Miniprotein binders against Mucin-6 (MUC6). Designs and how they scored, part 10

Target 1, 185 residues: Mucin-6 (MUC6), of Homo sapiens (Human) (q6w4x9r395to579)
Amino acid sequence: GHCSLEGGSFVTTFDARPYRFHGTCTYILLQSPQLPEDGALMAVYDKSGVSHSETSLVAVVYLSRQDKIVISQDEVVTNNGEAKWLPYKTRNITVFRQTSTHLQMATSFGLELVVQLRPIFQAYVTVGPQFRGQTRGLCGNFNGDTTDDFTTSMGIAEGTASLFVDSWRAGNCPAALERETDPCS
Below, E stands for the ipSAE of ESMFold2; O stands for the ipSAE of OpenDDE; V2 stands for 0.75 times the mean of E and O plus 0.25 times the DockQ between their complexes.

## First folded at step 4 (miniprotein)

Design xk4 (from xk1 with W46F Y53W)
Fold by ESMFold2-Fast, scan of step 4:
Structure xk4 (fold): chain B 185 residues (1-185), chain A 83 residues (1-83)
Amino acid sequence: as target 1 above (185 residues)
Amino acid sequence: DPLEEAKKLIEEALRLAKEGNPEKAIELVIEAIKIAAENNLPRVIFEALLVAWEIALRTGREDLLERIIKALEEAIKILEEQG
């Protein structure tokens, strides 16, 4: 499965459902029993540009009991608060510069993250087939059905993106505002 | 052990670059590339290249990549002879 975070605040789930939102918080992108050490992938959104009326992705975080790897739009990679020069390798994770504008985080457990640094900070999440039906978060449940992609952290399928997004906040943050997307054909 | 020797050179190169000595760091990367080529370790050459790329980008010393290109040309000749 593929999930993308593009164009500031657009998300396409593993089941290919697009949506967008306005938010200034850390959100859970992916939780799964397939991730070791209670691992989770998270996305940080903040106000963008001079106008501050839009929000955009500013960092991606992989958090487990052992590691807190942060990749920021400022092209800094940290683990547990310490800046790392690339390539950076742990037991199961390698972060390296794929191109001058792209970083990649490869793992031994079927998760891959590609981050575009320029011209717009964007992220692409790939998971192996073992994750099918076993994911939760902003990237959806990966069950092959788009109608329940807005399943909240409490297990309820919502009709709106804003309620779905708000349920996946990681911390005390303001409520997200729903944004319109072009209708799917 | 050529593999361990090359790995140590790459690790030391990163340390030196972080401490503000990218010139010496690249010298160690070139040494690692030569050892890897002489011992048919192409994956180590690739790892050394990733380190050189990071050093050049982080320090703004893209001129040092010219030295890496020359080392790669020599490594290719060595690998061809071993092919």
Scores: ipSAE 0.025, ipTM 0.499, lowest interface PAE 6.3, mean pLDDT 77

Design xk6 (from xk1 with E54L L57E)
Fold by ESMFold2-Fast, scan of step 4:
Structure xk6 (fold): chain B 185 residues (1-185), chain A 83 residues (1-83)
Amino acid sequence: as target 1 above (185 residues)
Amino acid sequence: DPLEEAKKLIEEALRLAKEGNPEKAIELVIEAIKIAAENNLPRVIWEALLVAYLIAERTGREDLLERIIKALEEAIKILEEQG
């Protein structure tokens, strides 16, 4: 299954539901019992452009009990706060430059991340079939239902995309919910 | 028929993008999104979004993607008001 973070503030879930949000925090993209050492994939968003309502992806983080790998839009890769030269390898994770504009993080546990650095910082998450029905976070629950789409919900929960996004905040950042909050509960 | 008009715009946009005119293609995608939002056709908005991402990815044009983002923001507000 595939999940994408594109165009600065758009997400397409594993079940192919697109939505947009306005937040400036670290958000959980993916948590699963299939990730070793309490692992989680996270996305960092910050303000972008002239509009205060516009946000963009600035970094992707893989965090576990052993590693904190950060891939940022300035093309710096760190692990546990220390800058690393590519290719960088740990026991289960390899980060390398796939093309002049793309980095890849390959893992031994069925998770793959491709990050586009230019012209727009974007991320693409691929998970193996063992993750089906066992994911939570901005990328959705991966329940395999392809017929329940945008027609009924306008995203993950009809009229509540911003609340859904805010529920997956990893930090204590001030909520941007007061701007463009959904009228539906 | 708003559905037929929006579908035709999306098909023409994809053709123009393949012919090397992404600027005009994005204009048609934005128009399709507006028609879909005003007529409560969320599936058409989803299809337009996919075509817009394809165009932006193939051309590398961040400015075109910004135009789509603004159109989607407006479409979401219209759909929320109707829901």
Scores: ipSAE 0.000, ipTM 0.076, lowest interface PAE 21.8, mean pLDDT 66

Design xn0 (from sN2 with I20E L24R)
Fold by ESMFold2-Fast, scan of step 4:
Order: structure tokens, then C-alpha cells, then sequence
Structure xn0 (fold): chain B 185 residues (1-185), chain A 83 residues (1-83)
């Protein structure tokens, strides 16, 4: 399955449901029992530098009990807070420069991440078939049904993206929902 | 604007790549997944051109980037299938 984080604020889930959100926080993209050492993939969003209400991806984080790999839009790769030269290899993970504008994180456990650095920071997540029906987070549940792709962290299927996105916040940030709450602007 | 002129040039490059991949797809032996990626990219390029014509530069930029990345994925899969 493929999940994409594109154009600063667009997400397409593993079941091909597209949505957009306007949040500035760290969000859980993917959690699964198929990830070793309680692994999770996360995305950091911030203001896009234009005052007109757009947010953009600024970093992708892979967090497990062993590793905290951060790939940021300024082309810095760290693990557990220490900057790493590419290619960077661990037992199960390799981060390398795929092209002059793209980095790739390859793993032995069926997860692959490709990050576009320029002209706009974007991410592409690929998971193997063992992840089918066993994912949770912004990338959806990978069960072949788009109607429940907005399943919150509490296990409730929502009809709209805002409550779904807010439920997957991994930090103490303003709620994404607050930006969309003004029906009387 | 500088952005508008840059987007026009980027559309030309993406359209050239799209045409090349579409011609390769017409030769047969291409998986349905690759055909779908090429078709989705074509629709994104069309929408990007429409957005640019409307003066919606940010939407045009976003759609072009999405089209570029779908074409790159299609090209990678084509290379794998031809091996």
C-alpha cells in the first residue's frame, strides 16, 4: 500500500482516500504491530511561510524503542538527536540519497519512505502486504474500504477529516479543528 | 510573476515526460498499475493547467508536484517491469 503527503497539506491514505488538513503539530502517520520495537512513523507540520492559512510538512520521524530518525526539510538527518552522514545504516534501516532532491529510508520490515526535499518537502510511504488491515494513523487503516479511513485514535470512524486529524496529534499543539470552527467569519 | 513563469516551464517539462511515458505504455506489456499512475498524472497536469489559467498559482504548483511524483513512480515501475 501507498500513502502520500504532498503539496504541503494533502494526504492520500493507503485505501486511496484523499483529504487536506490545516494543522501545525506532530501527527502519527502510521502505527502497526508489524513495526518492530513499537515503531511509529510521524509527520511534523508547520506554517508554510505564507500568511494565508496553509500548512506544510517540515519533517518526518521514525520512532521506535531503539531509534528516533528525523528527516527534515533542511536536509538534515538525525538519529537520537545526533546528525548522521548519508548513507546511514543500522541493522534494519538504511537512509540514503536516492537523487539530488530525494532521500529514501529502506527497512527490512516492509516499510519504505521516500522524501522529496526540493522544491517542496513531501513524503511517500510504502508498506508491504503484511500491513493490510493492521495500520492506524493519518495514512488510514489499509483495509480496502475508504468509508472508515477517518478512524480516530479512539477507534471511532468519523465522516470528516478535522476530528480524525486532531485525534492523531502526538504533541501539545493547537487543535487543527480550531482553524475550521469559524462558520461566522 | 516569477512563480507563474516558473510554473509554465515546469508544466512543459512534466508534459514532455508524460507524453514519453504514455507512448511507452501504448507499446503494451505495461501493468494496469503503471497505466493508472500515468492516467492519474495526466488528469493532475490538466487540472494544474486549469488552475494556472485561473491565476491559482498555489493550486497549480501543488498539482504539478503530485503529477511529477506519480510519473516518477510510473517510470520506476516501468524500469522494474522491463528488467
Amino acid sequence: as target 1 above (185 residues)
Amino acid sequence: SDLEERLKREIELVEKWLKELEERAKKGGISEDVKKLIEEARELVKRAKEALERGDLLTAAELLIRAFLLLRRAAERLAEEEE
Scores: ipSAE 0.000, ipTM 0.083, lowest interface PAE 20.2, mean pLDDT 73

Design xn1 (from xn0 with L58Y; at its last look DockQ between E and O 0.04; V2 from the best seeds 0.00; counts 0 for: pae E 10.8 > 1.5, placed apart)
Fold by OpenDDE base, second read of step 5:
Structure xn1 (fold): chain B 185 residues (1-185), chain A 83 residues (1-83)
Amino acid sequence: as target 1 above (185 residues)
Amino acid sequence: SDLEERLKREIELVEKWLKELEERAKKGGISEDVKKLIEEARELVKRAKEALERGDLYTAAELLIRAFLLLRRAAERLAEEEE
């Protein structure tokens, strides 16, 4: 399964459903029992301009009981809050520079993350086949059906992206705004 | 839990950083934008601590992440203004 966060406000789920939203919160991208130690992948969005429609991805975070990895445009921050030189390695996670503009987080449990740092901060999430039907969050449920991708954290199917996205907020933040997906994107 | 203890340590680190940035901001000539960033970050840390106290670890973590990002922005801008 491949999930992408592109263009600042565009998301494509594991089931290849595209949608767009504007929010300034941290959202759960991926939760799954296949992630060890209650692991979750999260996306941090913030304002990139003066209008409500000017929002962008600013960081990707992997959080578990044992690990915290924050990938932002300028640095990688780990458990102790310090920026680390790459490559950074834990027992089952490795973060390294893939290219001059891309970082990669590789894991031993079937999660891969590629982050484009420039010119636009974008993220690409890949999960193994063992995750099929066992994922939840903004990246969807990876069951091959796009019609149920907007399932909330409470297991309710929503018709709008804004309500779906809001249900996956990691904290108390302002409500997200829905916008139609740009067909040219 | 391990996560809880880690978050406590992170709070301490952020608070230390806040203090350092606030001291630097007192020297004058610092933009209001930087001051606002620091102030907002402090509020987020406060809320994170409250979330931690009630066992809402993910909320605490989210708030700390946001606080950290604000402080990084503040530090960068502050460095530019001090030059």
Scores: ipSAE 0.448, ipTM 0.751, lowest interface PAE 1.1, mean pLDDT 90
Fold by ESMFold2, look of step 6:
Parts: C-alpha cells; structure tokens; sequence
Structure xn1 (fold): chain B 185 residues (1-185), chain A 83 residues (1-83)
C-alpha cells in the first residue's frame, strides 16, 4: 500500500482516496499492530502559503517504545532528541540519504518512508501486504474500500475529510506549534 | 476478539513502561513538566482499561496510543534532564 503527503496538504490514502486539509497540528498517519513496540507514524503540519492560511508538512515522526525518529524540513534527523549522522541504523530501522533531495527510512517490518526535502517537503509511505486491513490514521485503513477510509479515531466513518483529520490530532495544538525536542548539546 | 486481545497485551506493555519511567524519575530529579507527562499517561492508561472493560475498543485504543506518546515524551525529557 502507498500513502502520500504532498504539497498543499494533499493526502492520498493506502486505498488511493485523495483529500486535502488545512490543519496546524501533529496528526497520526499510521498505527498498526504490524509496527513493533507500539509504533506509530505521525505528521507535523504548520501554517504556510503565499497570502492565506494554507498548511504544509514540516516533519514526519516515527514513534515507538524504543525510538522517536524525527525527520524535519530543516533536514535534521534525530532519534530520541539526539541528532544523527546518516546513514543511521537501529536493529530494525535504517535512515539514509537516498539523493541530495531525498531521505529514506527503511525497516525490517514492512514500513518504508521516503521524504522529499526539496523543492517542497513531502512524504511517501509504503507498507507491505501484511498491513492490509490493519491500519488506522490519516493514511486510511487499507482494506480496499475507499468509502470507509475516513474512519475517525473513535471508529466513526465520516463523509468529510475535515472531521476525519481533526479526530487524528495527536495533542493540543494552539495557534503556535510546539517546538520539537532540541538537538543534543 | 483480535483487537480486544491486542489491546489487553498493549495495556500490559504500556503499564510496564510506565513503571520503568517512574523508577527512572525517582532516581533522578524530575521537572514539573516530566511529572505532569507521567501523571497524564497514567490517567490515560486507567481510562483505556475502563474503556476496554466496557467494550469500547476504539476508545481504549486511542487512549492507549496517547498514553504511549506521552510516555515517549517523558522519556525524552528525562534523558535531557539527567544529562
């Protein structure tokens, strides 16, 4: 399955359902029992755009009991708050610079993330077939049916993207986005 | 059944992690922020268990993931404060 986060806050789910939203928050992209150590993939959006309140992706976070890997638009990769030299490897995860403009996070558990850093910060999520029917979040439920991809965090299928997206907020998101953990000193 | 069984196992794992973080916090100094994160995570786990007992599986799942996120943040802050 493929899920994409592209400019203008466009998302395409694992079941190829496209939508757009205008939120400034951290959102849960993907949760699944197939992710070890209660892993979750999250996306951070902030205000952007030329003259209006448009939003764009500014970071992608992989969080588990073992790791908090942050890939941000400033091109810094951290794990548990510590900046990492690439290529960076854990037991199950490898993060490396694919090209001058793209980073890749490859895993042994069927999750792959490709992050485009330039010209615009975008992310592409790929999951293996073992994830079918076992995902939740902004990337949908990966069950082959687009009509229920807008299932909220409370299990309610919505007909609009805005209610669905809002349900997947991962915390309080006031007007100013909370700064993520500083790099190690 | 599969979701319910998964949630029971996840609660066990999160409770073990919560206890480990509380032990680390007792050994080191803790800030108000870290104490609040740990306390909030504990409350979310309690509410997740209550939701699971009443059969509200998706509420239990959401609360458990939010507890997990708070515990990750608390662990990060503890590591920063111990340095």
Amino acid sequence: as target 1 above (185 residues)
Amino acid sequence: SDLEERLKREIELVEKWLKELEERAKKGGISEDVKKLIEEARELVKRAKEALERGDLYTAAELLIRAFLLLRRAAERLAEEEE
Scores: ipSAE 0.006, ipTM 0.136, lowest interface PAE 10.8, mean pLDDT 76
Fold by ESMFold2-Fast, scan of step 4:
Structure xn1 (fold): chain B 185 residues (1-185), chain A 83 residues (1-83)
Amino acid sequence: as target 1 above (185 residues)
Amino acid sequence: SDLEERLKREIELVEKWLKELEERAKKGGISEDVKKLIEEARELVKRAKEALERGDLYTAAELLIRAFLLLRRAAERLAEEEE
């Protein structure tokens, strides 16, 4: 399955449910029993430097008991706070430059992350079939039913994206606002 | 600093959540996995406080995120076990 984070705050879940939000926090994208060492994939959103009404993806984080791998929009890769030259390899994870504008984090446990660095920082998450029905977070529950994709951290299915997004905050941050862009008519 | 004050508030919130989960766990019938998650989170909070005391704000923030994630897992598993 495939989950994408595009533009400032556009998300498409593993079950292909699209939504948009406005937030300035670290959010849990993916937690699963299939991730080793209590692993979690997270996304950091912050205010746009040009417009205070916009927020954008600024970093993606993979956190486990062993590793805190951060891939930032500044094209810096760190693990546990130390900058790393690419390609960077641990026991189960390799971070490398896939193209001149894309970095990839490949894992041995069925998770793949591709980040687009330019022209806009964006992320694409791919998980193997073993993750089906085994995921939670902003990328949804991957159960084939889009009506449950807004399941909060407390196990409640919500009708609105803002409550769903707020439940997956990974820190003490302002509440997210649902941001719907009117399509140009 | 503003970050230091924010981290102090985050530690306060995480410690309150830890106490709440520990009290729920004391009512009995929880798995060893839930107990370990709570114990690990407590150690992470302790280390975060130590990092904050020495002015290592980055490490304090990192440890608090780890503690928060463990407490979230413990709360979810505890809720399932209580059913």
Scores: ipSAE 0.000, ipTM 0.263, lowest interface PAE 11.6, mean pLDDT 73
ESMFold2 (binder alone), look of step 6: mean pLDDT 84; pTM 0.824
OpenDDE base, look of step 6: ipSAE 0.028; ipTM 0.420

Design xn10 (from xn0 with E62A I65F)
Fold by ESMFold2-Fast, scan of step 4:
Structure xn10 (fold): chain B 185 residues (1-185), chain A 83 residues (1-83)
Amino acid sequence: as target 1 above (185 residues)
Amino acid sequence: SDLEERLKREIELVEKWLKELEERAKKGGISEDVKKLIEEARELVKRAKEALERGDLLTAAALLFRAFLLLRRAAERLAEEEE
């Protein structure tokens, strides 16, 4: 399955449901029992440039009991607060420069992340088939049904993306504003 | 390569979205602007596939991203027209 964070504020879930939102917070993109050491993938959004009406992706974070890997739009990669030279390797994770404008985080547990650094910071999340029906977060539940992709952190299917997005905030931040687009049938 | 496999998956997602927008547009009247966005996105996806076949992964990624932005705008306009 594939989830994308593109165009500053657009998300397409693993079940191919597109939506957009306005938010300046850290959000949980993906949690799953398939991720080791209570792992989670998170996205940091902030105001885009000088425009107060737009927000954009500024960093992607992989957090577990062992690691806090941050990949930022400034092309800095850190783990547990320390800057790392690429390629950077842990037991199960390798971060490397795939091209002059793309970084990749490859894992041994079926998760892959590609980050485009320039001209627009954006992210692409790929998960193996073992994640089917076992994901939660902004990337959806990966069960092949788009009608319940807005399942909140409390396990409730919402009709609007704003309540869904707000439920996946990882910190104390302003409420997200969003506009729902037509989901895939 | 890993990037090539990711681009293939992204093309599948964009093609699925394109098909669904086309089918939704057929159920209601659509403006020429929306039709043009959908048609341009279809052409960009075709060019992205051709770039991928040549091994020009960066061009494929750029074209596919542009197709995504056009489909996003088409979806927004369709939602507005149905309301």
Scores: ipSAE 0.000, ipTM 0.094, lowest interface PAE 18.0, mean pLDDT 73

Design xn12 (from xn0 with E62S L69F)
Fold by ESMFold2-Fast, scan of step 4:
Structure xn12 (fold): chain B 185 residues (1-185), chain A 83 residues (1-83)
Amino acid sequence: as target 1 above (185 residues)
Amino acid sequence: SDLEERLKREIELVEKWLKELEERAKKGGISEDVKKLIEEARELVKRAKEALERGDLLTAASLLIRAFFLLRRAAERLAEEEE
């Protein structure tokens, strides 16, 4: 299955449901028992600049017990807080420059991530058939039914994208909101 | 709401589901296998609480989702027995 994060704020789930949201937090993009070492793929969103209500993808994170791989729009790749030169290889993960404008994270466990760096930071997630019906997060549940693509972290199907997205918040929210509500000094 | 508050609420929901599945398992012929899945899920919830106490919210969230998947497997096996 294929999930995309495009145009700064658009998402298309594994079941091909498109939606758009406003968010300035870290969100769980994909969780599955098929990911080793308690692995999860996460997406970091922040303000896109010109509009107070607009947001854009600024980083993608793969987090497990062993690794915290961050790929940012600044073209920096880190693992566990340390900058890495490409190609970068661990036991199960390789990060390399696929083209002049794209980085790829390939894994041994059926997950592939491609990030476009220029002109707009975008991400594309591919998962193998073993993930079918076993995914959770912003990319949906990959069960072939779009009516429950907005399933929250505790298994409740929501009718709106905003409630669905909010349920997958994983941090950074208070900091972004605090910046917006700070009084004009 | 804060992620920490959401995780506390989610732990409550998972613990409620654990209790419901344990009660259902007492009526099933596969109760021992199901009990093992439920026990593993309970251990993951315990680890999630520990992660939350140390401020590791992302690990707590991951462990809770893993517990949820184990409970789904337990529920499916119980449903097979009830058919």
Scores: ipSAE 0.000, ipTM 0.177, lowest interface PAE 13.5, mean pLDDT 70

Design xn13 (from xn0 with R72L E76R)
Fold by ESMFold2-Fast, scan of step 4:
Structure xn13 (fold): chain B 185 residues (1-185), chain A 83 residues (1-83)
Amino acid sequence: as target 1 above (185 residues)
Amino acid sequence: SDLEERLKREIELVEKWLKELEERAKKGGISEDVKKLIEEARELVKRAKEALERGDLLTAAELLIRAFLLLLRAARRLAEEEE
């Protein structure tokens, strides 16, 4: 399955449901029992430019009992608060420069992350078939049915993105502002 | 917990970096945008410490991530202004 965070504010779930929002928070992107050591993938959104009304993806975080890997739009990679030179390897995770504009986090447990650094910070998440029907978070539930892709952290399927996004906030953050996915008139 | 110990160490690292950026900012005329980034980061670190004291580890982790990212942005702008 493939999930994407593009154009600063767009998300496409594993079941190919698109949506858009603005927020200044860290959001749970992917939780699954298939991730070792209580692992979770998270996305950090913050204001872009001068205005607080526009926000964009600024970092992706992999958090587990052992690791807190942060990949930022400023091309800095840290683990547990310490900057790392690439390629950076742990037992199950390798972070390396795939191209001059892309970083990749490869894992032994069926999760892959590719981050585009320039011209716009974007993230692409790939999960193996073992994750089917076993994911939760902003990337959806990966069950082949788009009608329940907005399943909140409480297990309730919502018809709109706003309550869904807000339910996946990590910590005490302001409510997200939902935006149109295609504003053409 | 292991996460609590890691967050305590991370707060120390972020506080050290915040202090270093504040000292760099004192040595040159810096924009108000950079001052605001440093001030916002300082407030987020304070809130992260308070969350940690309450045992709210996820909130502490989230606030530290945001503080770190603001400091990265401040450091980049400082470097640009110093050239």
Scores: ipSAE 0.024, ipTM 0.499, lowest interface PAE 6.5, mean pLDDT 78

Design xn14 (from xn0 with L58Y R72Y)
Fold by ESMFold2-Fast, scan of step 4:
Structure xn14 (fold): chain B 185 residues (1-185), chain A 83 residues (1-83)
Amino acid sequence: as target 1 above (185 residues)
Amino acid sequence: SDLEERLKREIELVEKWLKELEERAKKGGISEDVKKLIEEARELVKRAKEALERGDLYTAAELLIRAFLLLYRAAERLAEEEE
């Protein structure tokens, strides 16, 4: 299965359903029992200054009980807040420069991440067949049916992206979700 | 609804972006690939507005997502050509 985060604010799920993402928060991209130590892949969206885009991908985070690996658009890789030289290897994860414009995170548990750094920050997620029907988050449920790809964190299948996306917000939102203070400023 | 208002805002954003890309296209010599992406996006926006008018929010959202994807591809190609 393949999931992509492209063009600053577009997502294509594992079942090939495309949608546009709005928001300036950290969102759960992928959760699965197949990820070790309560692992999750997360996406950080913020204002990037890109013309015609309301929001853009600025970082991808892999979080588990042991690791917090952050790959950001400024080409910095950190783990648990410490900057790392590439190639960087843990027991199950290796982060390395695949090309002058791409970083790759390879794992021993069937997850691969490729990040395009230039000209636009983009991410590509590949998962093995063991993940089929066992994923949750912005990348969908990987069950071969696009009609339920917008399954919220409460387990409800939505017909539109808006409620689906909002349900997968992580608890750390770096920006206000809505504007309610003096609309004429 | 909240969703309907969000879709209206998305349509406004897409129409503005589409107009800006069309203006860039009229001035310079852009590739036929980019012109095709812009034309396809324009048709999708038209259909999305029609779907929204009849209350078909799912169809409107899906068409807008595809239009945005085409415009991103067009903008990316233009950025690469400018480098």
Scores: ipSAE 0.005, ipTM 0.123, lowest interface PAE 16.3, mean pLDDT 71

Design xn16 (from xn0 with L58F E76L)
Fold by ESMFold2-Fast, scan of step 4:
Structure xn16 (fold): chain B 185 residues (1-185), chain A 83 residues (1-83)
Amino acid sequence: as target 1 above (185 residues)
Amino acid sequence: SDLEERLKREIELVEKWLKELEERAKKGGISEDVKKLIEEARELVKRAKEALERGDLFTAAELLIRAFLLLRRAALRLAEEEE
């Protein structure tokens, strides 16, 4: 299965359902029992630099009990808050520069992430067949039926993308990049 | 100056990556292909810094892209050799 986050605010689910949303939060893209150590893939959205009415992807996060890998639009890769040089390898995960404009996170557990850095920060998620019917989050449930791809974190199928997206917010939704900026130190 | 600020950050990132690969190469057992890629990338980074100092932002950006490509190739080959 393939899920994409493109054009700053467009998402296409594993079952090929496209939708758009405007949010400034961290959202759960993918949760699955197939991910080790309670792993989850998350996306951070913030206001775009061109228009205040637009939002765009600014970082992708892989979080587990062991790792918090952040790949940001500024081309900085961190794990557990520490900046890492590429290629960066853990036991199950390798992050490396695929091209001058793309980074790749390859895993031993059937998840692959490709991030486009320029001209627009975008992400592409690939999962193996073992994930079929076992995913939750913004990328959908990967069950072959697009009619229930807007299933919320509480298991309710919604008719609109906004309610679906809001249900997958992580925490209290501080903007990741704005959190790093201290306006009054 | 947003592009200039971004290029300065990219040069720092590339210089750190270059230094990491050079230190890994000094530990021995590295192929001539990887050494050549690292040496070419080093020269491109030097030229990118010089271009940035002259205010030639587009030349600096182009040289950094070429440096990234060479370092990526070196890093992938090193990863293969270490596995």
Scores: ipSAE 0.000, ipTM 0.087, lowest interface PAE 19.6, mean pLDDT 73

Design xn17 (from xn0 with R72K E76Y)
Fold by ESMFold2-Fast, scan of step 4:
Structure xn17 (fold): chain B 185 residues (1-185), chain A 83 residues (1-83)
Amino acid sequence: as target 1 above (185 residues)
Amino acid sequence: SDLEERLKREIELVEKWLKELEERAKKGGISEDVKKLIEEARELVKRAKEALERGDLLTAAELLIRAFLLLKRAAYRLAEEEE
């Protein structure tokens, strides 16, 4: 399976369902029992301009009980808050420069991440077949059925991307819906 | 189909990686082992595109997996050579 985060705010799930991302927060891309030490892959989005709907990927985070690896658009790689020189190797994870414009995070547990640094910060997530039907998050559930790709953190299949995205927020960030266009605001 | 759209997307991604690695190889200082991996991956991508065009989705998927694995090996070896 393949999930991509492109063009600042576009996402294509493991089951090939495309949608537009309209939030500014840290979001869970991928959670799975197949990831060791309660691992999760997360994406950080921030505002790109004066429009509330203009957002861009600014960092990708792999978090487990042992590691917090952050790869940022500034080409800085940290683990547990400390900057690392590439190639950076742990027992199960290697982060290295694949090309002049791409970094790769290779793992022993079936997860691969490729990050494009220039001209636009983008991420490409690949998971092995053992992850089929075992994923949760913005990248979808990888079950071969796109009709339930918008499954929220509470296990509910939604018809709209905004509710789906909002359910996968990590932290005290605003909802994906713009405040000025929200009927309740 | 969803599988066909996914394969088109994966071919696009693999072609991007292939082109980047080929440009790196052209600058020199790359081992023959790495060059062979890149050359073989290029041929597998070409065959995968041909399989997709004729509607042979399973063959296209298998060839893409093989190409991706070869490119991962090439990239990993390049990283080792640069350290």
Scores: ipSAE 0.000, ipTM 0.169, lowest interface PAE 17.3, mean pLDDT 72

Design xn18 (from xn0 with R6E L58Y)
Fold by ESMFold2-Fast, scan of step 4:
Structure xn18 (fold): chain B 185 residues (1-185), chain A 83 residues (1-83)
Amino acid sequence: as target 1 above (185 residues)
Amino acid sequence: SDLEEELKREIELVEKWLKELEERAKKGGISEDVKKLIEEARELVKRAKEALERGDLYTAAELLIRAFLLLRRAAERLAEEEE
């Protein structure tokens, strides 16, 4: 299955449901029992340019009990806070330069991440068939049914992206679209 | 520091969610898997508070993220079990 984070603010789920949001937070992109060591893939969004309403993807994070791999729009790769030269290998993960503008994170557990660095920072997530029906987060539940792709962290299927996105916040951040919905003068 | 105050607020939010899930677990009929997730999250929150008290802000932040992820798993499984 394929999930994409494109154009700064667009997401297409594993079941091919597109949506858009604006937010300034770290969001859970993918969680699954298929990820070892309580692993999770996360996406960091922050303000984009001079428009106060626009936000974009600025980093992708793979977090587990052993590793915190961060790939940022500044073309820096870190693990547990330390900058790494590519190719970078751990027991189950390899990060390498696939092309002059793309990095790839390959894993032994059926997760692949491709990050486009230029001209726009974008991410593409591929998971093997073992993940079918066993994913949760911004990339959806990968069950072949798009009607429940907005399943929140509480297990409720929502009809709108805003409630879905807000349910997958990691950390104490403002709700997505809250300030854009009711601007303070 | 700004980060220290932010982490204190995050701990309060995570502790609130943890207490809510622990109260639901006390009502019975909860699987061992869900109980283990809640217990692991509780330990991570405890360690995060200890790290923050030591001024180890990076460790505190990472432990809070891990606790949050475990609570999400617990909440989702709990919702499925309650259906």
Scores: ipSAE 0.006, ipTM 0.273, lowest interface PAE 10.0, mean pLDDT 73

